# VHH binders against Protein DOG1-like 4 (DOGL4), part 145

Target 1, 232 residues: Protein DOG1-like 4 (DOGL4), of Arabidopsis thaliana (Mouse-ear cress) (q84jc2)
Amino acid sequence: MSKMRNLVEEKFLEFYESWVIQLELYLHQLLIAHNNNTMSETELRHLISKLTTHHKAYYTAKWAAIREDVLAFFGSVWLNPLENACSWLTGWKPSMVFRMVDRLRKSRVVLVEAQVKKLEELRVKTKFDEQKIEREMERYQVAMADRKMVELARLGCHVGGESVMVVEAAVRGLSMGLEKMVKAADCVRLKTLKGILDILTPPQCVEFLAAAATFQVQLRRWGNRRHYVTHS
Below, E stands for the ipSAE of ESMFold2; O stands for the ipSAE of OpenDDE; V2 stands for 0.75 times the mean of E and O plus 0.25 times the DockQ between their complexes.

## First folded at step 15 (VHH)

Design zf9 (from zd34 with S105H; framework vhh_7z1x_3; at its last look DockQ between E and O 0.71; V2 from the best seeds 0.00; counts 0 for: pae E 2.3 > 2)
Fold by OpenDDE, look of step 15:
Structure zf9 (fold): chain B 232 residues (1-232), chain A 122 residues (1-122)
Amino acid sequence: as target 1 above (232 residues)
Amino acid sequence: QVQLVETGGGLVQPGGSLRLSCTASGFTFSSYYMNWVRQAPGKGLEWLSGISRSGSYTYYADSVKGRFTISRDNAKNTLYLQMNSLQPDDTAVYFCARYSKLEGHTPSFDYWGQGTQVTVSS
């Protein structure tokens, strides 16, 4: 049976499809820049800025959407199962990006000692923040079996106007908690990304962003092929 | 049969404006991300602008941002490109292109129109 999509899901699906298309365009530019040693620092910084702006636009759209229906993001219909499986609190896990940095280190990218130290500090901080959110999420998930959820379950068995109103209120309450968690996670993502970009040189940033974009695009492609999912 | 037909091109002076149209047929227009691209003499294909299936989301290349506006009328199966502040460097054949799927590291297009010539000259 096809899942009935709500308005938030439909809108964000369209957004995400478009956003990913543009990401691929930027990826192409990143790869060109990466392979072109003649690009000036100004040009590289401009390209980096375009990517960062693009990512910020994603979160702007996301946060607008989650205010309407955060639950849509816990069953993201715009993602394939593989993408969803790799998601942590509705997005990429912040600590994961350090794997991409490690990849750079193992490649032709040479990081100076000062960069390595700063990256390690950031890694530790990111991991700490990530764990804090996880603990809070766990607490929240355990609390799901509280009076409100019990009431929700009970009322879910009944059809009536008053019961519907009570259920809606309960769902809103639950959603507020989830929204806080998602926003917290997104903040860690954004801080981590900014931190990495602040440590890396422009050429290194381009390579990092290219790697990140490649991973995202390939994950989508692999998942789509595997599960016969088509996205426009 | 899928068809895209561009119109609205012509000769215009620098600083002038043109509005291109692309009429689609043979497929569900409203289901597809649509694009404008151009090819200048002796140059490769350049992506200019894209628009989501409903028209709610638009994107632009830096070269045309602030000057060009993409829009669509799904009821008329028509894609538009409003071009303002045209410059000689904008001289090219302009194509509307349907996005097909994610391939490689760039968006791919499966159908193109015949193109419409835009010439910006004093």
Scores: ipSAE 0.806, ipTM 0.918, lowest interface PAE 0.6, mean pLDDT 90
Fold by ESMFold2, look of step 15:
Structure zf9 (fold): chain B 232 residues (1-232), chain A 122 residues (1-122)
Amino acid sequence: as target 1 above (232 residues)
Amino acid sequence: QVQLVETGGGLVQPGGSLRLSCTASGFTFSSYYMNWVRQAPGKGLEWLSGISRSGSYTYYADSVKGRFTISRDNAKNTLYLQMNSLQPDDTAVYFCARYSKLEGHTPSFDYWGQGTQVTVSS
């Protein structure tokens, strides 16, 4: 692994830590808005827009880091193991966000029939998009494995010069393919988030965003407590 | 022992500028997210800005975005707030604060400076 990959990982980890801290600041505002029904619809829409922009900033930074070195971040090293297994923002299937919507419907948020129908249509679209990505990723992985098998056989008999260039081209191709697939999955996640926020009313959006932020902040805290890490 | 000391406050005309400094001691400054918070007379605390450990990532409240700039110099253990286009409603005591960890539903600021008064008036 190169020094550049280690530097890219460290920069993104710093970003992610600051991003989660800011998310907790927004959670405070969401909880105030949730408990204080005196906020105007304009004020609620502004807060929702800030949260949407904050989530877009996460993906912007992630895509920049992956552009520099996608292989260094394979497995999402900036997330603790619990976050890697459970976080909808960084690695879960896009359709998993509907479990949060379902939980809200059972407890606090009342949805009218038109909203339920639109959410089901969105869920179907999200599943379609994620299945398309899964099929493309499967074909890509098979193609890369086949090329790897051929190159391993050639490398066993032929070493140096041209073989190095072929291996380097294969690695670049793998990196570009992985970057494309991660970005495609993230685009589906972002499109699904925005679709949900478009269907929900502003008070319902605040409820949803508060629940999502609470979950992610809590997941970060509990993962960190159960996982020893060295601080500088 | 952890200490944060703010300087640079004072009286200024509307439209003017000030630069606040916060000198840190007693801890590894470069390992902590740092913040500026203010308290206007008769109001609660208002978070203004935060900055990541290296200074590479900054965040601002809407009330100050575009007018205030947070920065840090880790070699000098100093946090800065450049305040431009000051208006009377910026009058407050300004504090620097250290973020300790991600606990509860509000940011946890474990150490605060004594504060520096900024007064904007004609």
Scores: ipSAE 0.455, ipTM 0.789, lowest interface PAE 2.3, mean pLDDT 77
ESMFold2 (binder alone), look of step 15: mean pLDDT 87; pTM 0.882

## First folded at step 16 (VHH)

Design ge1 (from gc1 with A108S; framework vhh_6qgx_2)
Fold by ESMFold2-Fast, scan of step 16:
Structure ge1 (fold): chain B 232 residues (1-232), chain A 124 residues (1-124)
Amino acid sequence: as target 1 above (232 residues)
Amino acid sequence: QVQLVESGGGLVQAGGSLRLSCAASGFTFSDYHMAWFRRAPGKEREFVAAISWSGGSTFYTDSVKGRFTISRDHAKNTVSLQMNSLRPEDTAVYYCAASSELYLPISSDEYDYWGQGTRVTVSA
């Protein structure tokens, strides 16, 4: 009964549900560490590593899945409508995580001038890389309206042997283009996260990761319950 | 292919100094965290020191803190360990390791690539 394309969605849905449950468990540990302030630097580093390894596991699973069916990540069945509304190229918008960093200015451990400078440099670089990907996505969307694609669409209206094969080849090419673009966006996400964690102290890393995980978990809960009001 | 080649090991007297170097090839050095681990005769592998991909963060095991300094040179694709005030208990085979993890790791299980090791013997 299942289409081959539906298997990718079903497999990733099972993965993602388990992944979110584990994220909530790590969030609980992060909040305990942040509130108690009794953990050693070694203990904090182990906790941060657990969470970052968990995020890396997500991208490993995602990249395996998009190799099979990248379109599953555009309109994902494992995400609710609110989560989808907050999505940029199948995930979080890299530059937006600097808003989570802004919370550190109100914490018990304030950012020093050297950290502020490095974070600003990283923010600028992240926005530059992000805009480069947005330009590629725009070119991709414009290319869909080019003569070649219009001609392939016409061929698709006249189904038959060779014409079907040409259309299928074009569709595979489009999917490969999207896969490369999604991976490029994910690389910017991972480089941005890696950069922020390199600049922050272990207590600041815990606070940052706790804020990010809290937002992710709460956004999912709000969307699942649908107790949000549309501003119109 | 990826290679990490350690050098600078040898025999030194207690209280002396030694500098270990690790030459990296086959990967984008500036994207990887670098670390030194050691294994004393009859003991398990122990973390010594690590430096982040940018060079902006370092971490040391308590027993070497203040005596050892880790550094890296992106132009030469090398990581170095300056060992001062050496003690007989520092006697071990020292291994260079590289990691692509998001956060500077301190566990051997989080390192992707390893050198063959260089032997350091500290005489009493």
Scores: ipSAE 0.750, ipTM 0.883, lowest interface PAE 0.8, mean pLDDT 87

Design ge10 (from gc1 with S100Q; framework vhh_6qgx_2)
Fold by ESMFold2-Fast, scan of step 16:
Structure ge10 (fold): chain B 232 residues (1-232), chain A 124 residues (1-124)
Amino acid sequence: as target 1 above (232 residues)
Amino acid sequence: QVQLVESGGGLVQAGGSLRLSCAASGFTFSDYHMAWFRRAPGKEREFVAAISWSGGSTFYTDSVKGRFTISRDHAKNTVSLQMNSLRPEDTAVYYCAASQELYLPISADEYDYWGQGTRVTVSA
């Protein structure tokens, strides 16, 4: 179990470091595109697709990893303490992305009334889906506490291999429940991102993705600069 | 079981019109972007037109802008391509494709499901 957890953490750490390096390269391309009005719609669409494919690759890798050890994503070793402190159910809080969208209202490319209406509808739906996930997590934590109490009572005097098997089964059950919740949260994230990109024009998509990537990269740099100690 | 079935192809004279339809089944249609691609004899598959999962965004290749219109009907699980002012260079097999990508794709490699195609021949 512990050996599998260490391997999952090591493998995802390697993946994530490479993924962030590539994100920074795409961010550079987005910033160039944002400042260059000569790119065709076809060229902008290809660039947006590179970014969205990159984000989808993250979730593909994450879902494979959480299937093996979801707990690795609660207090992740590949994230600094600031990144971990800003995490909501192992990732970004879906509704926070609308604060980045609000920047587009003050950009050189003005949102039309129809887009503003669709974005507000999406914002409301995203907050609703977010609250639904939070209620599910609360119910899971209550159920986990009840199950844990029963298990502790049953295992109070057991010291043999039989106790180990029961504990392992219970841990697997808890992990599967958390995996379901994390995937549900990630689905809200992807649905929110897909919705925003569908509403925005290609130049607005570039600006939005640049803002999101800038925030992610800067948050990592700020946390790394705060001189936290790591266990080698 | 995902299935895309195209119809509406045929022989038409230059300047004429055709309406292609694609019936989708075996998946949640409203979650998928839909597109039309074409392949002329001796050429690679090229993008023609795409419509986003919501129907709120469309994109066309330059050679068909103003002549072709893509649309979708969520109630009927169909995507359609209205082709007007047809030219001999539009002669090709037309393919319907579906994608669940995050952003409306315009590259063939970003589409997971494909129909078998419907032939369009435009005579001079």
Scores: ipSAE 0.765, ipTM 0.893, lowest interface PAE 0.8, mean pLDDT 87

Design ge11 (from gc1 with S100A; framework vhh_6qgx_2)
Fold by ESMFold2-Fast, scan of step 16:
Structure ge11 (fold): chain B 232 residues (1-232), chain A 124 residues (1-124)
Amino acid sequence: as target 1 above (232 residues)
Amino acid sequence: QVQLVESGGGLVQAGGSLRLSCAASGFTFSDYHMAWFRRAPGKEREFVAAISWSGGSTFYTDSVKGRFTISRDHAKNTVSLQMNSLRPEDTAVYYCAASAELYLPISADEYDYWGQGTRVTVSA
């Protein structure tokens, strides 16, 4: 009764499940470090590096997978419906992370004026990059209603080698366009993360990464419970 | 492609000063974290100092804190290490390194681009 998965979906599902398990392990280490004021700056920097390397590994695997089948990342089978509903161009919305920084500063994080100024500058730049990608996505969606696409949809209803080849070429073109946009969005995500970590002190980085990982893990748990209730 | 060329090494008496410079060429210097590592005769390469891609964050190994200062000039695509109060133990070949990692690395294995090194000898 389950949806059949293609090879790219099977490989990435296996990768993602292992990646999330390791994320939860790192989250545990971050929470211990946050509650323990005895760690040296060197120790905190190594822990932050482990988390950022882990996130980089995700994008390395993702970019390899989207090169083969970018459509697998729109409505991903390794994500529950809630996780998919919260996705912006196959991942987290870059500007959303500033809400996490704002929550931390209202709790136990003491940000100096210079940090506040730099974070606001980064927020503005991130929103600008985000809007640029949203305009590209809008143009792409409008192009789906283009005369050529309408004609291809008509031809796809008929049997014949010419129709098959024309449709296959069109789908390949659409996939290349989506791959480019997904990579552009991922570059904004990585640049935003790199910027925030550069502005924050090592203890603040630990708090930020812990908050981000907690949200990701909890969103997955909330979605899994609803799916379970719906199907049982 | 990133290419790094070090300069400024030499022979100096204990208590003296030297300024090392690293000239970077190629794309996207502003996207790279920069660091100095050193290797003493018969020893492994060790971390000395690092500066983030923006210049906003720095980190130093304990033995050089207060004596060495790392800086970068984005307009000139250079990173510099000002070495003061030099000790015989600072004698080593000094290497400039670059990394595009998300967080400022302090381990040699996280740096992808390396210069050829410049020799610093501190006499007693």
Scores: ipSAE 0.747, ipTM 0.882, lowest interface PAE 0.8, mean pLDDT 86

Design ge12 (from gc1 with S100G; framework vhh_6qgx_2)
Fold by ESMFold2-Fast, scan of step 16:
Structure ge12 (fold): chain B 232 residues (1-232), chain A 124 residues (1-124)
Amino acid sequence: as target 1 above (232 residues)
Amino acid sequence: QVQLVESGGGLVQAGGSLRLSCAASGFTFSDYHMAWFRRAPGKEREFVAAISWSGGSTFYTDSVKGRFTISRDHAKNTVSLQMNSLRPEDTAVYYCAASGELYLPISADEYDYWGQGTRVTVSA
């Protein structure tokens, strides 16, 4: 009974485990493509499309799941504590990906001036959209402490069908607000990813996606790994 | 109701030029990648050219590079294909297609919406 998972959590856990395994396989292909530099532009484009389709499949599954139970995505059972600690509104922070883009400036695949300008414009827009969502989250948190919610919490301390119904309606409203906010954050993530891929060349896209996938996989491994202290 | 309506097809002699246009309606045009595919009688649908949602990225099949130019106009919700130095091998029905994918696709199965096509015949 303790820590019982609902059907949404169980279904998404199975989906996510399978999705991560496939991500690791695609990452292996990206690393081979990046290190060997022997693939044609057409071959690179197909590989990039496979990975971006895989990311889109994640959001399709996520949005279906949050419609049923958005709270499952806050402190997710399919993520380890480190992954949960690094989460911003149930996923990666959009502006963070520009740190991976900055790495391309130091690689042999150098960004040209036109790309740098477009990436900076996208960075500014992404930060603006991110801050709008952060303000909405602050308003949401303040609303949780408003007098009406405090009164509903007091009512919830009393046993009875009438008080239970009123509290349940309030909780449903809170869940709908979170669903809207999570979808807004995911839209910023997808727009940011779509924008970066549009600006970069296919080899640069491979390097960027490999860096992003490596970080995601490594973060999961760090959080899941048992650490041992050894002394000489 | 999503619609893609092609125009500009016709008969032209080898070495001539044609400009194909595709008018898009029923979706947010600026969010979609646009492409041209062609099909000659008895053959499968072949990729010709694509332009990303922003207009910032383009890709062409090798046989049309340097001869064809794809462009888009967000104010008019149109995508165009300027075809120069036409060859008899370019004879086909040309289809406009739209995709909501994250990365500019080059495979027909990654395109969501299709026009009915416009016929281009290049005489020897």
Scores: ipSAE 0.768, ipTM 0.895, lowest interface PAE 0.8, mean pLDDT 87

Design ge13 (from gc1 with S100Y; framework vhh_6qgx_2)
Fold by ESMFold2-Fast, scan of step 16:
Structure ge13 (fold): chain B 232 residues (1-232), chain A 124 residues (1-124)
Amino acid sequence: as target 1 above (232 residues)
Amino acid sequence: QVQLVESGGGLVQAGGSLRLSCAASGFTFSDYHMAWFRRAPGKEREFVAAISWSGGSTFYTDSVKGRFTISRDHAKNTVSLQMNSLRPEDTAVYYCAASYELYLPISADEYDYWGQGTRVTVSA
């Protein structure tokens, strides 16, 4: 079991490193496209599709991994401490992407009133979906605490360690509930992304995706630099 | 099981009009992007027009812009292609396609489900 958990973590770490390298390459292409007003709509649409397919690949790999070991995603070894600190239910908080959308109002590609209205409606719905998941997680955490107490009581001794068999059984039960919640959160993320891209024009999609990827890449660099400076 | 059933094809003279319809079943229609592709004799399948899952975004290949209009009806689970000012070059088998992708795709390889096609012949 421990060997299986370690294998899942190692396999996903290898995947994630490659995924981030490819994200940086796509970010470079997005920045070139954003600064170049000569690209056709067809060319912009292909570039946006490359990015969204790349994000889909992440969730495909993630859901396969959490099926085997969801706990690997709570304090992930492939993320630095800063990246982990900024996570909400194993990923980005859906409503926070609207901060990136707000920058589009002041860009060279201005949002029209109809888009602003649709984005606001989506923001409200996204926040509502987030709050529903947060309530479910709170309910789950209460149940988790109660179950832990019952298992400790069954051991008849609170001095020293717990029985490996009892601990493993409890963790296995908790993992299934966490998997469901992580998938629910990821569904809100994908639905929010799909909604934003549907509302925005292709140049605005490029700008939005470039902003999102820039933030993700910079957050990783800032966290890695802090670790490097500490070791230096 | 997913099904897409096209109708409305036929023979028409240059300058005429045709309306293609595609009836969708077996999936949550409102979550899927819908598109029309065509294949002319001796050519590969090419993109014609697409409409996003919400109906809020559309895209057309340059050769049909201003002549063709794609639309969808969520209540009837249908997507339609109104073809006006038809040209001999529009002669092809027209296919309805559905995609669950995050962004409205314009490439055939990004569409998951396909109809069997309906034939459109435009005489000179």
Scores: ipSAE 0.756, ipTM 0.894, lowest interface PAE 0.9, mean pLDDT 87

Design ge14 (from gc1 with S99T; framework vhh_6qgx_2)
Fold by ESMFold2-Fast, scan of step 16:
Structure ge14 (fold): chain B 232 residues (1-232), chain A 124 residues (1-124)
Amino acid sequence: as target 1 above (232 residues)
Amino acid sequence: QVQLVESGGGLVQAGGSLRLSCAASGFTFSDYHMAWFRRAPGKEREFVAAISWSGGSTFYTDSVKGRFTISRDHAKNTVSLQMNSLRPEDTAVYYCAATSELYLPISADEYDYWGQGTRVTVSA
C-alpha cells in the first residue's frame, strides 16, 4: 500500500513539474498579449482557451491522484513549504482571486458597472460556498475525535483479525470523506474561475490570468529561495 | 441521453431572414456554452456564433457580425440563431453544439455534443 502511495506522489511530482513549466510559458504569452493590444479577439480567445484547458488538465490529474491517495495533497512533496502554508483545502482559496480582479480596476483595464455588479454577486456566492465547505471540514475534524474513532484506536493495541478489518474500513471511510471535500473545494474553484471569465472581456481575461499565473510562479520562487539563506 | 434537436432551416431568397432553433435535453443546460457551426458543400465545419453558459457573453465570426444574433432561453432549454440579410455564401448545413469548457470556445474540437444539422439554402 505504501509503495502505491509513493508511486502516486512520484507520478504527480513529474506531472506538476511539467505543468508549472508550461504555466510559465503561457504566462510569457499572456504578458506579450497584454502588452500588444493589436491582437484580434479571436487570437485572445484562443490564448485564453489554452490557459483554461491547462487548468482543467491540472484538476483532471489531481482528481485521478486523490482517488488513489488524497493525503498526498495535504503537505504535498511537489510544493515547497510556503506553497503548502498558503493552501486552503489543497489549493488556492476561491475568494482570493477577487483581489486579483480588484487590481484590474486600478490598471488601464476599465470594468463597466454591469461587470462590477456581476463580480460582486459572484464574490458573495463564492464566499457562501467556501463557508459551507469550512463547516464540512469542521464536522470532519470533530468526527475524527468522535468516541468511535477513539475506541478503534484503542482496539488497535489489542488487535485480532476482526479488529484489523474494522480499523482498515474506518481509515478508508476517512480518506473518502477527505476526497469528497477536496473535490467540493475544487468545484468551487472551477465555478469561480468559469464565472469570472464569463464576466470579463478577452483583454481583461488575459490580464486576470496573467496576474493569477504571476502570483503562482512568484509564490513558488519565494518559497524555493527560503532554503538558500546566506549571511551578507 | 444527451440530445440537441435543430429546426428552422429552409430555402430563402437573398436578403431574407431565417430563425434557427436548437432544443437541448439530457444535461444541465445552464452549465453549458452553446454555439452554431456551419458546413458548406465540400468544406470543413466553420464557427458561426457562440453564447456563454450564462448568456452574458456572445461571439460572432466576422462574416455574420451585425447580421446574425445568437440567444438562449434557460426556461425552455433552447438556443436560437436569428439570421438577417442572408447571402448565397450563407448556404450550409447549420449545427448546434454544446460544451462544458471553462471559457467560451470557438474551435469545433472543444465542443462535446452536436446536433444532426439543419439545412439553409439561400438563392441568388
Scores: ipSAE 0.735, ipTM 0.885, lowest interface PAE 0.9, mean pLDDT 87

Design ge15 (from gc1 with S99D; framework vhh_6qgx_2)
Fold by ESMFold2-Fast, scan of step 16:
Structure ge15 (fold): chain B 232 residues (1-232), chain A 124 residues (1-124)
Amino acid sequence: as target 1 above (232 residues)
Amino acid sequence: QVQLVESGGGLVQAGGSLRLSCAASGFTFSDYHMAWFRRAPGKEREFVAAISWSGGSTFYTDSVKGRFTISRDHAKNTVSLQMNSLRPEDTAVYYCAADSELYLPISADEYDYWGQGTRVTVSA
């Protein structure tokens, strides 16, 4: 079924398209830096800073949009179906980023024991925070089966304006709860990213950010080129 | 309200040492990167040293590397700059700065919070 885009969806779609184009430009710079091995530490730090500022700009725009319409971020129109299928609470699952970190263990840029220990401590903390949010989401879903919500859903089947107003109030309450959970998930994402970058050297940060951006860009390209075989 | 208050500046002879301190208040200190910048007469603010929110990462400008040491005390909400083997070229007003960016900033324009500065004069 066709869905009409609201103003929040239209504005964020425009923002996101521009944001992805700039991410691809930064990815190109990261790959050049990674392959050359000749940039100074100062130059690498400036490049990493550009990327992290770019990621923070995404969350600034997202949180402004979520304040207006959090539901726009569940099944987002600016993401293709593959990107949407891979989403966990409107974004990447924080623990999955450690799979990019694991790649560094087999890379030319080798992690030292102190870094390995700190990354494992961060992984455990990230998993704990992630599971806490998952339990909150489960409690939220259980609350939707509360007798009060079931009765509101039943009332919503009637034509009267009174029933419409009651249903609208319930949807508003649901949206406020989702906004808090999405922001909590985004805070775990940002804290995890901040932690990883603090542990890694500048060349390792470049490799990590390049791997993460490559995955994000390629996932989008694969989803846009999707081929479904319905018959053998 | 965020406040950064520097102390420890003064007059010292070349080859001497000074320790600058910055007391931070009005924010969660352990979430913020801290840095020292300096400004010599007639010049822009230049980066000196930075320490990450955790204390696990530090970065120094080449001219002070090996002579200056940045450190932080989370219990006292302070950042310090130990300056050894001081040179006349180190003469400047030294500023403490704080920011919560994802990656340790090294550019003045990336820091949102600044102290008023403390003057360091190194005699020849």
Scores: ipSAE 0.743, ipTM 0.887, lowest interface PAE 0.9, mean pLDDT 87

Design ge16 (from gc1 with S99A; framework vhh_6qgx_2)
Fold by ESMFold2-Fast, scan of step 16:
Structure ge16 (fold): chain B 232 residues (1-232), chain A 124 residues (1-124)
Amino acid sequence: as target 1 above (232 residues)
Amino acid sequence: QVQLVESGGGLVQAGGSLRLSCAASGFTFSDYHMAWFRRAPGKEREFVAAISWSGGSTFYTDSVKGRFTISRDHAKNTVSLQMNSLRPEDTAVYYCAAASELYLPISADEYDYWGQGTRVTVSA
């Protein structure tokens, strides 16, 4: 009937807008560092740490929010339609970051053979973990269509009091399953990022992070500049 | 309980060598970056050397580069600092530290766990 106000969505929208503004400031610093070969290794390491700490802050806020309402992250109100269209399990698809890494092969900051081997090993491991989560999502979707759930849905259509509580408990159980899968996907994202940064030199880390942040910021700007008409 | 226990400190003459060891327990060692920091009398804690969670990346402060070598043993849950060509300026209490950050940290404020330190004295 009436549109429900979601406090988790409102709070995370406020957080995310501020988080993106700070990301753009860090991106500016990364681009300056990438274009200037004047920074020391110590200075580059401090800059990389600022950005990675910023990414950790995102996941800290996200995991607090999904404990309250995981469904807010499926079709997020703080993301425009283009950003939502590019999402995989509420975020970036882990294997896709290796496309950013491949750009380093054509850069002035060339990868050595030992790095190429380690990155390929990490890519294979990341793809395996990614596919495992996709199988878990498939099992979750099948469980949603189970006969027991269909019967529970029927009960909820024409019942009050005690039966409403049973339906609410089932819905909370389903949300807990989604929370577990989202956290698993985020753990693969963080392990993949941690692995890439461990393999790359500080100048290569700056280039990689600048490429990733540039894509994220530009995708948001492209989506925001188009007028998306909501069909009545 | 999380514990980091340093050993190997002592008195050595300039030009000599010492090996410091740090035994880690109470956390998944292979997920943590490890580092050595030092504090000389009357000074603040300064970074010495760090090794990434995988052992694949290391970083040293300029004053010890080429003289000190950091290493880790995942089977023994230990991190070691081999100190060669020691100088009187290396005299300090040496601290082992562990961090769960995404990128190998070099600032003390980014480290989660700390040992109580082991004293190194280098005589002229």
Scores: ipSAE 0.772, ipTM 0.900, lowest interface PAE 0.8, mean pLDDT 87

